# Designs tried in a protein design chat: VH-VL binders against q9umr5. Part 405

Target 1, 268 residues: q9umr5
Amino acid sequence: SYKPVIVVHGLFDSSYSFRHLLEYINETHPGTVVTVLDLFDGRESLRPLWEQVQGFREAVVPIMAKAPQGVHLICYSQGGLVCRALLSVMDDHNVDSFISLSSPQMGQYGDTDYLKWLFPTSMRSNLYRICYSPWGQEFSICNYWHDPHHDDLYLNASSFLALINGERDHPNATVWRKNFLRVGHLVLIGGPDDGVITPWQSSFFGFYDANETVLEMEEQLVYLRDSFGLKTLLARGAIVRCPMAGISHTAWHSNRTLYETCIEPWLS
Short names: E, the ipSAE of ESMFold2; O, the ipSAE of OpenDDE; V2, 0.75 times the mean of E and O plus 0.25 times the DockQ between their complexes.

## First folded at step 21 (VH-VL)

Design kh103 (framework fv_nofazinlimab)
Fold by ESMFold2-Fast, scan of step 21:
Structure kh103 (fold): chain C 268 residues (1-268), chain A 122 residues (1-122), chain B 112 residues (1-112)
Amino acid sequence: as target 1 above (268 residues)
Amino acid sequence: QVQLVQSGAEVKKPGSSVKVSCKASGGTFSSYAISWVRQAPGQGLEYLGYIIPIFGAANYNEKFKGRVTITADKSTSTAYMELSSLRSEDTAVYYCARVDFDEYGSFGMDVWGQGTMVTVSS
Amino acid sequence: DVVMTQSPLSLPVTLGQPASISCRSSQSLVWRDGNTYLNWFQQRPGQSPRRLIYKVSDRDSGVPDRFSGSGSGTDFTLKISRVEAEDVGVYYCMQGTHWPRTFGQGTKLEIK
């Protein structure tokens, strides 16, 4: 009766991290088939995002085939970028709700004391040298590193994010846009106390300009040009924004109030 | 001047493992990557993989995936390459080499260690 | 994997004469940033490889100007304008654009 739910984890994460999310779903939507994909776990989450997209694609195809009425995606952190690309490259996806849990949809620039080991603070201003190289682009972290002070390098070197956001031309852009627009609902979740995703508004398609002033989604060129369908989705009433304060990066999938407010309403 | 100094020669039995070290001096260890390359007797150069110390993460050539492990210790500015399940075909000189990111587009192994001979014999 | 093919594999030259080594890649080495990540290395007998050239034509610090690199896309050349005795060794081209990184077979430069 309920559409199945597919969960895609984040950086240095695994399927086990979602045990609380599964408990919440079972309580409110008993009988829901939830598949938490156990691909690219732990350090394998550092593999290039296009490699991860291919692996997750192979895993979701049979699940979608068994659910002709549709499926829901819940994609956490880096996993939200994987799901963005899945929706673009799959000509025949049947995703109803795409629920993005604190994912850096416009990229990452910065780190905090909270996860300094993951995104080295001392290298923030110089990480572009590493990331915008063939070596750097062989790691998922660099695939969505978006230095607002070196936007030309980001546009030219990014093998993933600049392409799926339509910030750089790609032969498949028209098809990717058409495929992405098949989604029923784009549910964006994030908040100011995340402590990892920088700027936190990246989870809502906002991002820094060259002066590190955050511009919201509606002021982004990708939105104004409707590069992959955000403006069309918003006009259709298909974008849901659910910001919540007081939630740290590792708590989005284990906070009951967040679940009840932002996730539960979209699990038909 | 940046220098890479490797550990000494090793003679190993088939099925054992070897761990070669590569200590960097000079420069900022966290600002570059360390590649590992080997050269079997009478053969050319073969790329094993590399690590970016600031990410704490390595990528491995699929030919060696599952038995090669590359690590780095930032406190000692030392990279390590461990190769397990050794075969006679693994007999080679193993080199570490730096990939410098201090100039955009200057990518390749500009500083090399002296090499470590690993001999796998009965 | 990208195959790097060098020719000749053996290059006997007379001291003071020019030498030329070709390197061909099985696919383009132009990366999405417009740069070509083609390197040339020299390995003298019993020594570690030493990078001579990166990005097709940029010479490393301390490398004599008699060494030059050229080429584009899939076809590259290393030239030595006047071979000296110290140039004896094996020369390798290497691509950094594609994973995994790959080397040519090597060209052994010998004095006649």
Scores: ipSAE 0.827, ipTM 0.919, lowest interface PAE 0.8, mean pLDDT 90

Design kh104 (framework fv_nofazinlimab)
Fold by ESMFold2-Fast, scan of step 21:
Structure kh104 (fold): chain C 268 residues (1-268), chain A 122 residues (1-122), chain B 112 residues (1-112)
Amino acid sequence: as target 1 above (268 residues)
Amino acid sequence: QVQLVQSGAEVKKPGSSVKVSCKASGGTFSSYAISWVRQAPGQGLEYLGYIIPIFGAANYNEKFKGRVTITADKSTSTAYMELSSLRSEDTAVYYCARVDFDEYGSYAMDVWGQGTMVTVSS
Amino acid sequence: DVVMTQSPLSLPVTLGQPASISCRSSQSLVWRDGNTYLNWFQQRPGQSPRRLIYKVSDRDSGVPDRFSGSGSGTDFTLKISRVEAEDVGVYYCMQGTHWPRTFGQGTKLEIK
């Protein structure tokens, strides 16, 4: 039998978005128990990410407990950050494949056509004023806003991303790293035509420097210092990179070719 | 100079709802947050919650969660605070106040509305 | 929730004399950026609150230099060097560091 699959949605999203993904899984791995977590839907996805981590943790514990051979996580967009934190805070997780679908793993810095109602064209360069404050950090989007022109503010103010990436010191960092390293496979998916995740290479732990030049994962301090285990995972052969062009942000969970190429092989 | 102008006094029966408005003039409405604070007669200040209009999202003090809803209409530069299931202890002056996110504002309520008296009586 | 405790609650002062108000928080108000988001507000009879001080010691524009704030961590003080008749009112400390934001009980400054 196949290991159960747990699905975590993204910003302004719901379980309905994964209808096609569930059909694909049922076709290729019949009998797989798939649980799409119906928490923090719609505008509730703006709740602070640590609050979301707590809620999703409560939901995944009984699923993991009933599956001693392990589970798989498929985590979409903002949901990939929730899953990053879950793997770090759970000292007993049994996750085999963590499949990250176009998630801003190193943060977000860009206006998007999809979110232009939140981010007027001029807001990108000024959002740091709101996000790097106690008020801004009480919303999920600010928890992973990473302005490369104000990296000092990001490092000092981020309540979530800078901590889980080990970019700022935390008392629990050693335990979080040990827990994260328990994962069997880290499957990273994303692509240049996403249109929302900016830079799209954030899905692969790449990000802008101060000149907005993208530096890939192996050039990041978090990788070089092995702050939460990326270098160790890569050396172990546990990181899978699956970029695909031609896929927009809302299509990652409903594209059959993407599923067959990047997801299906990791659903043992 | 930003000015906040609130709607007029209201008298409500227990169990009803009240919706208070706060219209901002001057400045860029989307560049700040609007907090809601109340003060019962002869008592101190109590924080209800706030909205960041550009996110279209609010955070509520747990004491009022489920009864309070804070919204904003960017087209009219107006924030609203609606409190439902009114009780006599909700009788208070309700204030809106701006949180400016620049260095001058320093993340504190620097501009306040004139207040709206809400009386809950049978 | 962070509890803000002011003392005294009633402060009768002779005109021209100094006045001092204490504010203590149940936990540190230092945010991770190194700033302390402690504010002081004045409320004159029948008026809306007015911000006097932000970030412990920064005086707001138009606030007389008679008003000064000091403190760190959990202990804060608002001082008025020479009380004037217009200073009558209730003074509140407020923390902006932790959710939910909370106020002290208020200190009523009155002329004796």
Scores: ipSAE 0.821, ipTM 0.915, lowest interface PAE 0.8, mean pLDDT 91

Design kh105 (framework fv_nofazinlimab)
Fold by ESMFold2-Fast, scan of step 21:
Structure kh105 (fold): chain C 268 residues (1-268), chain A 122 residues (1-122), chain B 112 residues (1-112)
Amino acid sequence: as target 1 above (268 residues)
Amino acid sequence: QVQLVQSGAEVKKPGSSVKVSCKASGGTFSSYAISWVRQAPGQGLEYLGYIIPIFGAANYNEKFKGRVTITADKSTSTAYMELSSLRSEDTAVYYCARVDFDEYGSYYMDVWGQGTMVTVSS
Amino acid sequence: DVVMTQSPLSLPVTLGQPASISCRSSQSLVWRDGNTYLNWFQQRPGQSPRRLIYKVSDRDSGVPDRFSGSGSGTDFTLKISRVEAEDVGVYYCMQGTHWPRTFGQGTKLEIK
């Protein structure tokens, strides 16, 4: 009776991370078919995001086809960006709730304790040199690296995020916007104690300006221009914001209170 | 300035594996990428793949995917290229080369190792 | 894969005379940032390749100004204004724009 749930994991992650989430769903919505996609696990999560989108697309098509009443997506961290692109490139998706679980929707700019072996404390200001090159753009992390001090390079070099956000022109932009707007609900989850997603407001489409002052979603040009449909979705009452303090990046999929407050209500 | 020094020549039997090292000196190892290129005797250059040490991740030319593994050890500033299931057609000089991410956008293999001859014969 | 085609493959030249090598790509080498990532390498007998030119026309440090690169999109040229004995070797064009990176077949420059 419940719509199937498809789960997409994040950077350096796998299906194993979601065992608690599966328990919670089974407790509150018994009989729900939950598919955690076992693709691009571990280091394979560093593959270019468009390659991941293609692979996940092939996996979700048969699941969506079997569920004429619709499906729900729960997409964690980097996985939220994969799901953003899926909703845009699929002419026939039937997603009801898209639940974005602490995902850097406007990009990432900052040092991280979780990924400190990737991002040494002094690296954030210089990572743009690697990321905004043909070599860097062949890795997922660079596909959503958004340096607010080099926005010109981000706009020109980003092969993924700038395109799906409508920050750079693309021939498919009108079709991508139309497809994305078919989503029933966009549920945004994140919080100040995440410790990895920087700024944490990126999970809510907020981001740094050139002075590293955070501007919220409604102040972003992508929202004001309605580049991929955020303003239309908000006007339709389809955007849900669920911030929660006290949750670290690796705990979003295993916190019962978070599940009950932010996820459970959207799993019809 | 940056120098790349490779391990010595290898003679291998078909079906075995070879692991070639490329040790960097000078510069910051984690600020650049290392590419691997090979050249069969009397032939042109062929790109195998590269690693960005800071990400700990490599990309491989599909022709070699499944047989080639590129790794890096940041503590010793050394990159490695391992090629398995060797065939006589893998006889070549194997080169490592630096990709520098400078502000000029010069990128691309500005410093090369001396090359390592790998001979596969029975 | 992007195919890189060089011509001529063999280039005998008289010392002090100019030499020209062409390189054609099967796809545009302009990257999304507006730059064209076409490189030229020189390989002297028994030596590792050495980069001469990057981004079509920028000379690497220490490369004499008698070497020049030009071109756009899919058609590129390396020119040597006055060939010297040290120039004997094989010259390769290489594209860095598309994955996988690919090289031309090489042009062997020899003195007549």
Scores: ipSAE 0.823, ipTM 0.917, lowest interface PAE 0.8, mean pLDDT 91

Design kh106 (framework fv_nofazinlimab; at its last look DockQ between E and O 0.77; V2 from the best seeds 0.86)
Fold by ESMFold2-Fast, scan of step 21:
Structure kh106 (fold): chain C 268 residues (1-268), chain A 122 residues (1-122), chain B 112 residues (1-112)
Amino acid sequence: as target 1 above (268 residues)
Amino acid sequence: QVQLVQSGAEVKKPGSSVKVSCKASGGTFSSYAISWVRQAPGQGLEYLGYIIPIFGAANYNEKFKGRVTITADKSTSTAYMELSSLRSEDTAVYYCARVDFDEYGSYPMDVWGQGTMVTVSS
Amino acid sequence: DVVMTQSPLSLPVTLGQPASISCRSSQSLVWRDGNTYLNWFQQRPGQSPRRLIYKVSDRDSGVPDRFSGSGSGTDFTLKISRVEAEDVGVYYCMQGTHWPRTFGQGTKLEIK
């Protein structure tokens, strides 16, 4: 009766993080087939995002093929970027709802309260030196590092985010836009108390300008140029924004109120 | 300036493991990467992998994946390379070397350790 | 993997004469930042390797100007204008652009 749900985890994560989410789905939509992909778990989540996209693509193809009515994606944190790329590279995906749980859709620039050892305060301003190199781009973290003070380096060096956002040209850009526009609903979830995703508005396609002032999605060149279809999706009524205060980064997949408000309505 | 000092020579039996250390002094340990390279007697240089200490994360050459583990301890500014399931073909001098970065590019292997001879014999 | 091919593998030279080593890569070494990450290393007998050249042609501090690097894309050359006795050793090219990083086979420079 219900469309299958595919779950893609985040950085240093695994299927174990989603036990509460699976309980909620089972309670409200009994009989839903939920597949939490056990690829790139733990330290393997640091592999380049394009490598992860290829692996997840191979895993989702048979699931989508068996569900002619369509599937839903729930993609958490870094996993939301993987799902962005999946929707662009798959010319035959049948995704209805793409539910992005606090994912840095415009990139990450800032310290992390929970993983401060990855982004200590002293390194935020200097991480661009490592990230915008061949060495840094061999790690997922650097694939979406977006330093607003070195936007020229980000645009040239990013192997993933700048391409998937259409911020740098790619031969496949037109096809990626066409494929992404096949999605039924883009459900964006995030909030000011996340504590990891910086700026938190990155989950809603907002981001810092050169003065670290946040500009919302509608002010971004990626939106204004409709580089991968955000403006078209918004005009179609296909973008859902569901911000919620009081939720920390590791709680998006385990908060019942969040589930009932932002996720449950989109699991047909 | 940065200096890299490695642990001493080791003799190991086939099937065992070895862990070589590389202690950095000078500079900021978290601002660069450490590569590991080996050289069998009379042979060329072979790349094993590298670690970026600030991420606590390493990448390994596929040839050694599953046998090599590279780690770093930021509190002691020390990188480690552990190679398991040792074979006679693993007999080599193992080197650590720094990769430096700035906004204009990356600069691999400008500073090298002195090398650690690992002999695998039965 | 990117294959780095050096020639010659053995290079006997007379003191004071020039020497030239070729290095070819199986793929372009230009990265999207516009830099070409081709490096040259010297290994004297019994010593650790020492970097001579980075980014094709930039010379490391303390490296004599008789050493020069040139090339683009996939074809690179290291030249020594006037070989000195201290130049004896094995020379390696190395690419930093692609994963995994790879070295040429090495060129043994000997005084004849």
Scores: ipSAE 0.857, ipTM 0.936, lowest interface PAE 0.6, mean pLDDT 92
Fold by OpenDDE, look of step 23:
Structure kh106 (fold): chain C 268 residues (1-268), chain A 122 residues (1-122), chain B 112 residues (1-112)
Amino acid sequence: as target 1 above (268 residues)
Amino acid sequence: QVQLVQSGAEVKKPGSSVKVSCKASGGTFSSYAISWVRQAPGQGLEYLGYIIPIFGAANYNEKFKGRVTITADKSTSTAYMELSSLRSEDTAVYYCARVDFDEYGSYPMDVWGQGTMVTVSS
Amino acid sequence: DVVMTQSPLSLPVTLGQPASISCRSSQSLVWRDGNTYLNWFQQRPGQSPRRLIYKVSDRDSGVPDRFSGSGSGTDFTLKISRVEAEDVGVYYCMQGTHWPRTFGQGTKLEIK
């Protein structure tokens, strides 16, 4: 039998968005129990990410308990960060494949049409003023805002991303790394035509330097220091990178070719 | 300079709802957060919640357990506070106040509205 | 929740004399950006609160220099060097570091 699949949605999303993915899984892996977690839907996805992590944790624990052979996680967009945090705080998770589906794993610093919709009168360069404040950090979007021009503020003010990345020292860093390393495979999916994740390489743990030059995962301090286990995972062949062009952000979970190429191989 | 002007006094029955408005002028509404605070007669100040209009999202004091809803209309630079299931204990002056931001940090509640008296009585 | 404790709660003062109000927080108010979001508000009778001090010691525009804020961590003080008649009202400290935001009980300043 196939291992259960748990799906975590993204920002302003709901379970309805994954109807095609469910269809694909049902067709190719009949009998798979797929659970799309219906938590923090819509505007509730703006709640602090740690609050979301706690909520999702409560939901996944029973599922994992009933699946002693393990489970697969498919986590879309913001959900990918939630899932990474879940795997970091859970010392007893049994996740075989963690599929990060176009997630801003290294943060977001975008000024795309998507952000303009959300922030019609804001400038990307000034969002740090709100996000790196006690007021902004109460919202999920600020929890992974990563301004490369205000690194000190990011490192100090970020209540979520900087912590799960191990970029800021904290007493749980070693344990979180250990927990995260329990994952069988980390499948990173994203692409240049996403249009939302900025830079799109963030889905692969790439990100801007101070000059807004995109550096790859292996050039990031979190990798070099193995702060949460990326270097270790790579060394043991546990990281899979699956880039795909021609897919917009809202289509990652609804593209059959993408599913067959990047998702299906890891559902067992 | 920025000013906050609130709607007029309200008299409500227990169990009903009240919606107070707070219109901002003289600044960029989208760059602020708007906080709501109340003060019962002869009592201190109590923080209800706040909204960041640019996000269209609010954060609430859990004490009110879902009775408070804060919204904002960016097109009119107006924030709203709705309190449902009103009780006599909700009788208070309700204030809106601005939170500003710059590169040096946050500036909470530097500008206040004139207050709106809400009376809950049977 | 962070508890803000003011003392005294009642402060009768003679005109021209100094006044001092203490505010203590149940935990540090230093936020991750290095700022300490401790504010002092003045509320005159029948008026809206007015911010006097922000970030422990910075005065708002138009606030007389007879008002001063000091402190760090969890202990803060508002001082009035020479109390004037217009200073009558209730003074509140407030923390803006932790959620939810919380106020002190208020200190009622009156003229003897």
Scores: ipSAE 0.920, ipTM 0.958, lowest interface PAE 0.5, mean pLDDT 95
Fold by ESMFold2, look of step 23:
Structure kh106 (fold): chain C 268 residues (1-268), chain A 122 residues (1-122), chain B 112 residues (1-112)
Amino acid sequence: as target 1 above (268 residues)
Amino acid sequence: QVQLVQSGAEVKKPGSSVKVSCKASGGTFSSYAISWVRQAPGQGLEYLGYIIPIFGAANYNEKFKGRVTITADKSTSTAYMELSSLRSEDTAVYYCARVDFDEYGSYPMDVWGQGTMVTVSS
Amino acid sequence: DVVMTQSPLSLPVTLGQPASISCRSSQSLVWRDGNTYLNWFQQRPGQSPRRLIYKVSDRDSGVPDRFSGSGSGTDFTLKISRVEAEDVGVYYCMQGTHWPRTFGQGTKLEIK
């Protein structure tokens, strides 16, 4: 019998967007209980990420309680950050596979067609003024905005990303790391043709340095300090990297080849 | 210099809705936020909510229980506040005011609109 | 919600004498960037409010030196060193740190 699967959607998204993913799971793993969480849909996805984490936590607790053998998470785009925070704050989670589907895990610095009206290229260098304020931090996109040219402001102002990365001192850092490390596998999915996640390597915990040169996960300070467990997970073979070219941001959950290659093997 | 000009006074019946506009001139409309504040006759200031036009995203004071909707139109540099299910206690002057930002902080309500009187009576 | 409490609510003052208005918040107004987002507004009779002071003690352009702000954490004060006739009006403190933003009740300054 297959473990239940919980799906968490992204920005401006809803449960309907995952109908093809649901079909793939039903065809390959009939009888799998799949729950696409119908919370913070559409414009509600702009609510602060900690509020979203609280709401999703309340929804997943009963599902996990009924599945003592474990569950899987498939978390898309912004939803991957919600899920990573869930794994840190829940001391009683039983997640086997955390599947991060084109999520801005190290943050976001830019946009193209998908969010051009939200993050125009000419504005990304100035958006830090809004995002690193009390006003901006009340919206989800600013909770993971990561301006590589204003690192000190990011580190002080971020209410979400800098905390779950362990980039700022806080009393929960040790407990959050222990909780996150209880996950069985971390499956990282993304690719160069995404068109929205910037840099696309954020989906693999890569990110820009101050010169906008992409540094890989293993070159990031949070990895080297093992601040939330990435180095430990990699050392025990629990990190799976599944890059795929040719997929735009809105197509990750509706591509059968991606599903069969990167997702299906982890839905035990 | 940024200037905020609001729509004119309104007289409304209980149970109806009102929509107040706030047109910005000067500055870059997408670079700041617009707050909405009201003041009943002879009373203090009460915060309704704000919008960040570049995100098209608004935040609302829960006191108004979903009766307030705040929007912005970047093409006309205009913010709007709509209050529904009007009651006599909603009689007030409604103000819009700018929130500005730089690398050193945030600066609420440095520029105010002239105010819009909304009277709810029947 | 963060409660902002002003004292006094009514303040009769003799021309040329000092005035002092207290504002207390139910939570610290220090935000994680190190700034304290406490603001003071003046509303003269029949006018829109205008900002006098931001970030506790910084005067806005065109605000006379006789206005000064001070305080930290949860306790704040607006002082007028010599009250003039044009200072008549209602003064509000406002916090910009916490959602929702909140105002004090107002202090009505009157000439004796």
Scores: ipSAE 0.863, ipTM 0.944, lowest interface PAE 0.6, mean pLDDT 91
ESMFold2, look of step 22: ipSAE 0.857; ipTM 0.945
ESMFold2 (binder alone), look of step 22: mean pLDDT 88; pTM 0.907
OpenDDE, look of step 22: ipSAE 0.916; ipTM 0.957
ESMFold2 (binder alone), look of step 23: mean pLDDT 88; pTM 0.910

Design kh107 (framework fv_nofazinlimab)
Fold by ESMFold2-Fast, scan of step 21:
Structure kh107 (fold): chain C 268 residues (1-268), chain A 122 residues (1-122), chain B 112 residues (1-112)
Amino acid sequence: as target 1 above (268 residues)
Amino acid sequence: QVQLVQSGAEVKKPGSSVKVSCKASGGTFSSYAISWVRQAPGQGLEYLGYIIPIFGAANYNEKFKGRVTITADKSTSTAYMELSSLRSEDTAVYYCARVDFDEYGSYGFDYWGQGTMVTVSS
Amino acid sequence: DVVMTQSPLSLPVTLGQPASISCRSSQSLVWRDGNTYLNWFQQRPGQSPRRLIYKVSDRDSGVPDRFSGSGSGTDFTLKISRVEAEDVGVYYCMQGTHWPRTFGQGTKLEIK
């Protein structure tokens, strides 16, 4: 008997995107109960991330309560940030594997094909003006916009990512860290050909410095200070890193080789 | 210079809907937000909601959520505010106003449209 | 919602004399970036509102220096050092910090 799986989608996405993932799980782990959450679909994915966290929390509570043996989370793109916050705000979660599927864990800074699709003209260097305002922070995409050239504005203005990563203080930080550390495994997946997540190493808690040189997780202040438990999890052997080349952003949930290599081993 | 030009006055029956336009000229349409504010005759200002055109998404004051829809057409640099299920108390001048995201960080309504009178009467 | 309360609501002033309008908010208007997003608007009869002041005390381009804003947290003041005939109208404070954005009820300034 396999633990239930809860799937959280990404920006401008819906449960439909996971039909191949469901097929793979059914093939390798027959009988697994998989729930793909149909909340904040399409344009509603632009709602503030804390609003989304509240809604997803209400949906996952009864699922977790019915599975005393534990559950697994598979969280795609922006959904990985929602799951980061869920694991921190829920003092009763029973998550075994948290599988983060190409999620911008340290933020997003790029005008890749996806941003050009949203914005007809490149706005990477100027998006900070919109995002680091009270107006911009009322949209999910700005909640994890992380401009390395305006790090002071990011730290002060971010309503979500800077708080959940412990980059800015919060009264609940100690409780959030304790709750997050209850997770069994943190499985990080991403790759250089994603084409959307910029830098792609953000999926592995790496990020740009002020010169746009990528510094890996172990060089990040949040890791060194153990702000929400990354250093503790790594020391426990609970962090899994699974990079794969050749996979575009919309293909992470529909690539069989990726599933077999990076996801399947963590679905007990 | 930036200018916001709104559509003309409307007279509507209770239960109908109205759609007011706000065309922006000057500046970059994608570099700001458009807010909608109304003013009933002889009364103060009331906030309806806003859109950030580059995101293609709007936020609505809960008082009007379900009745108001704010959209934008980037190709014509025009924002729209549609209000449905009209009641007599919806009689007001409706204004669009710009929120500029410039280096000053003011994030306030620096330019306003001329206003559109919407009268709801039987 | 954040309630914005203005006083006085009616302000008759003699030409050339100073005028002062108060605005109080039900919650602090300091945003987490340390800035206070309190604005002041002027609406002349038959016209659209015009922003005079943003971030408590910064004047918009073209606004005469006789207009000044001050305050912090929840208590704000707009001052006109020498009222001119063209200043007749209704003055509104507005907070941009919290959702939804809210306005004071307005202060009608009239020449005596």
Scores: ipSAE 0.816, ipTM 0.912, lowest interface PAE 0.8, mean pLDDT 91

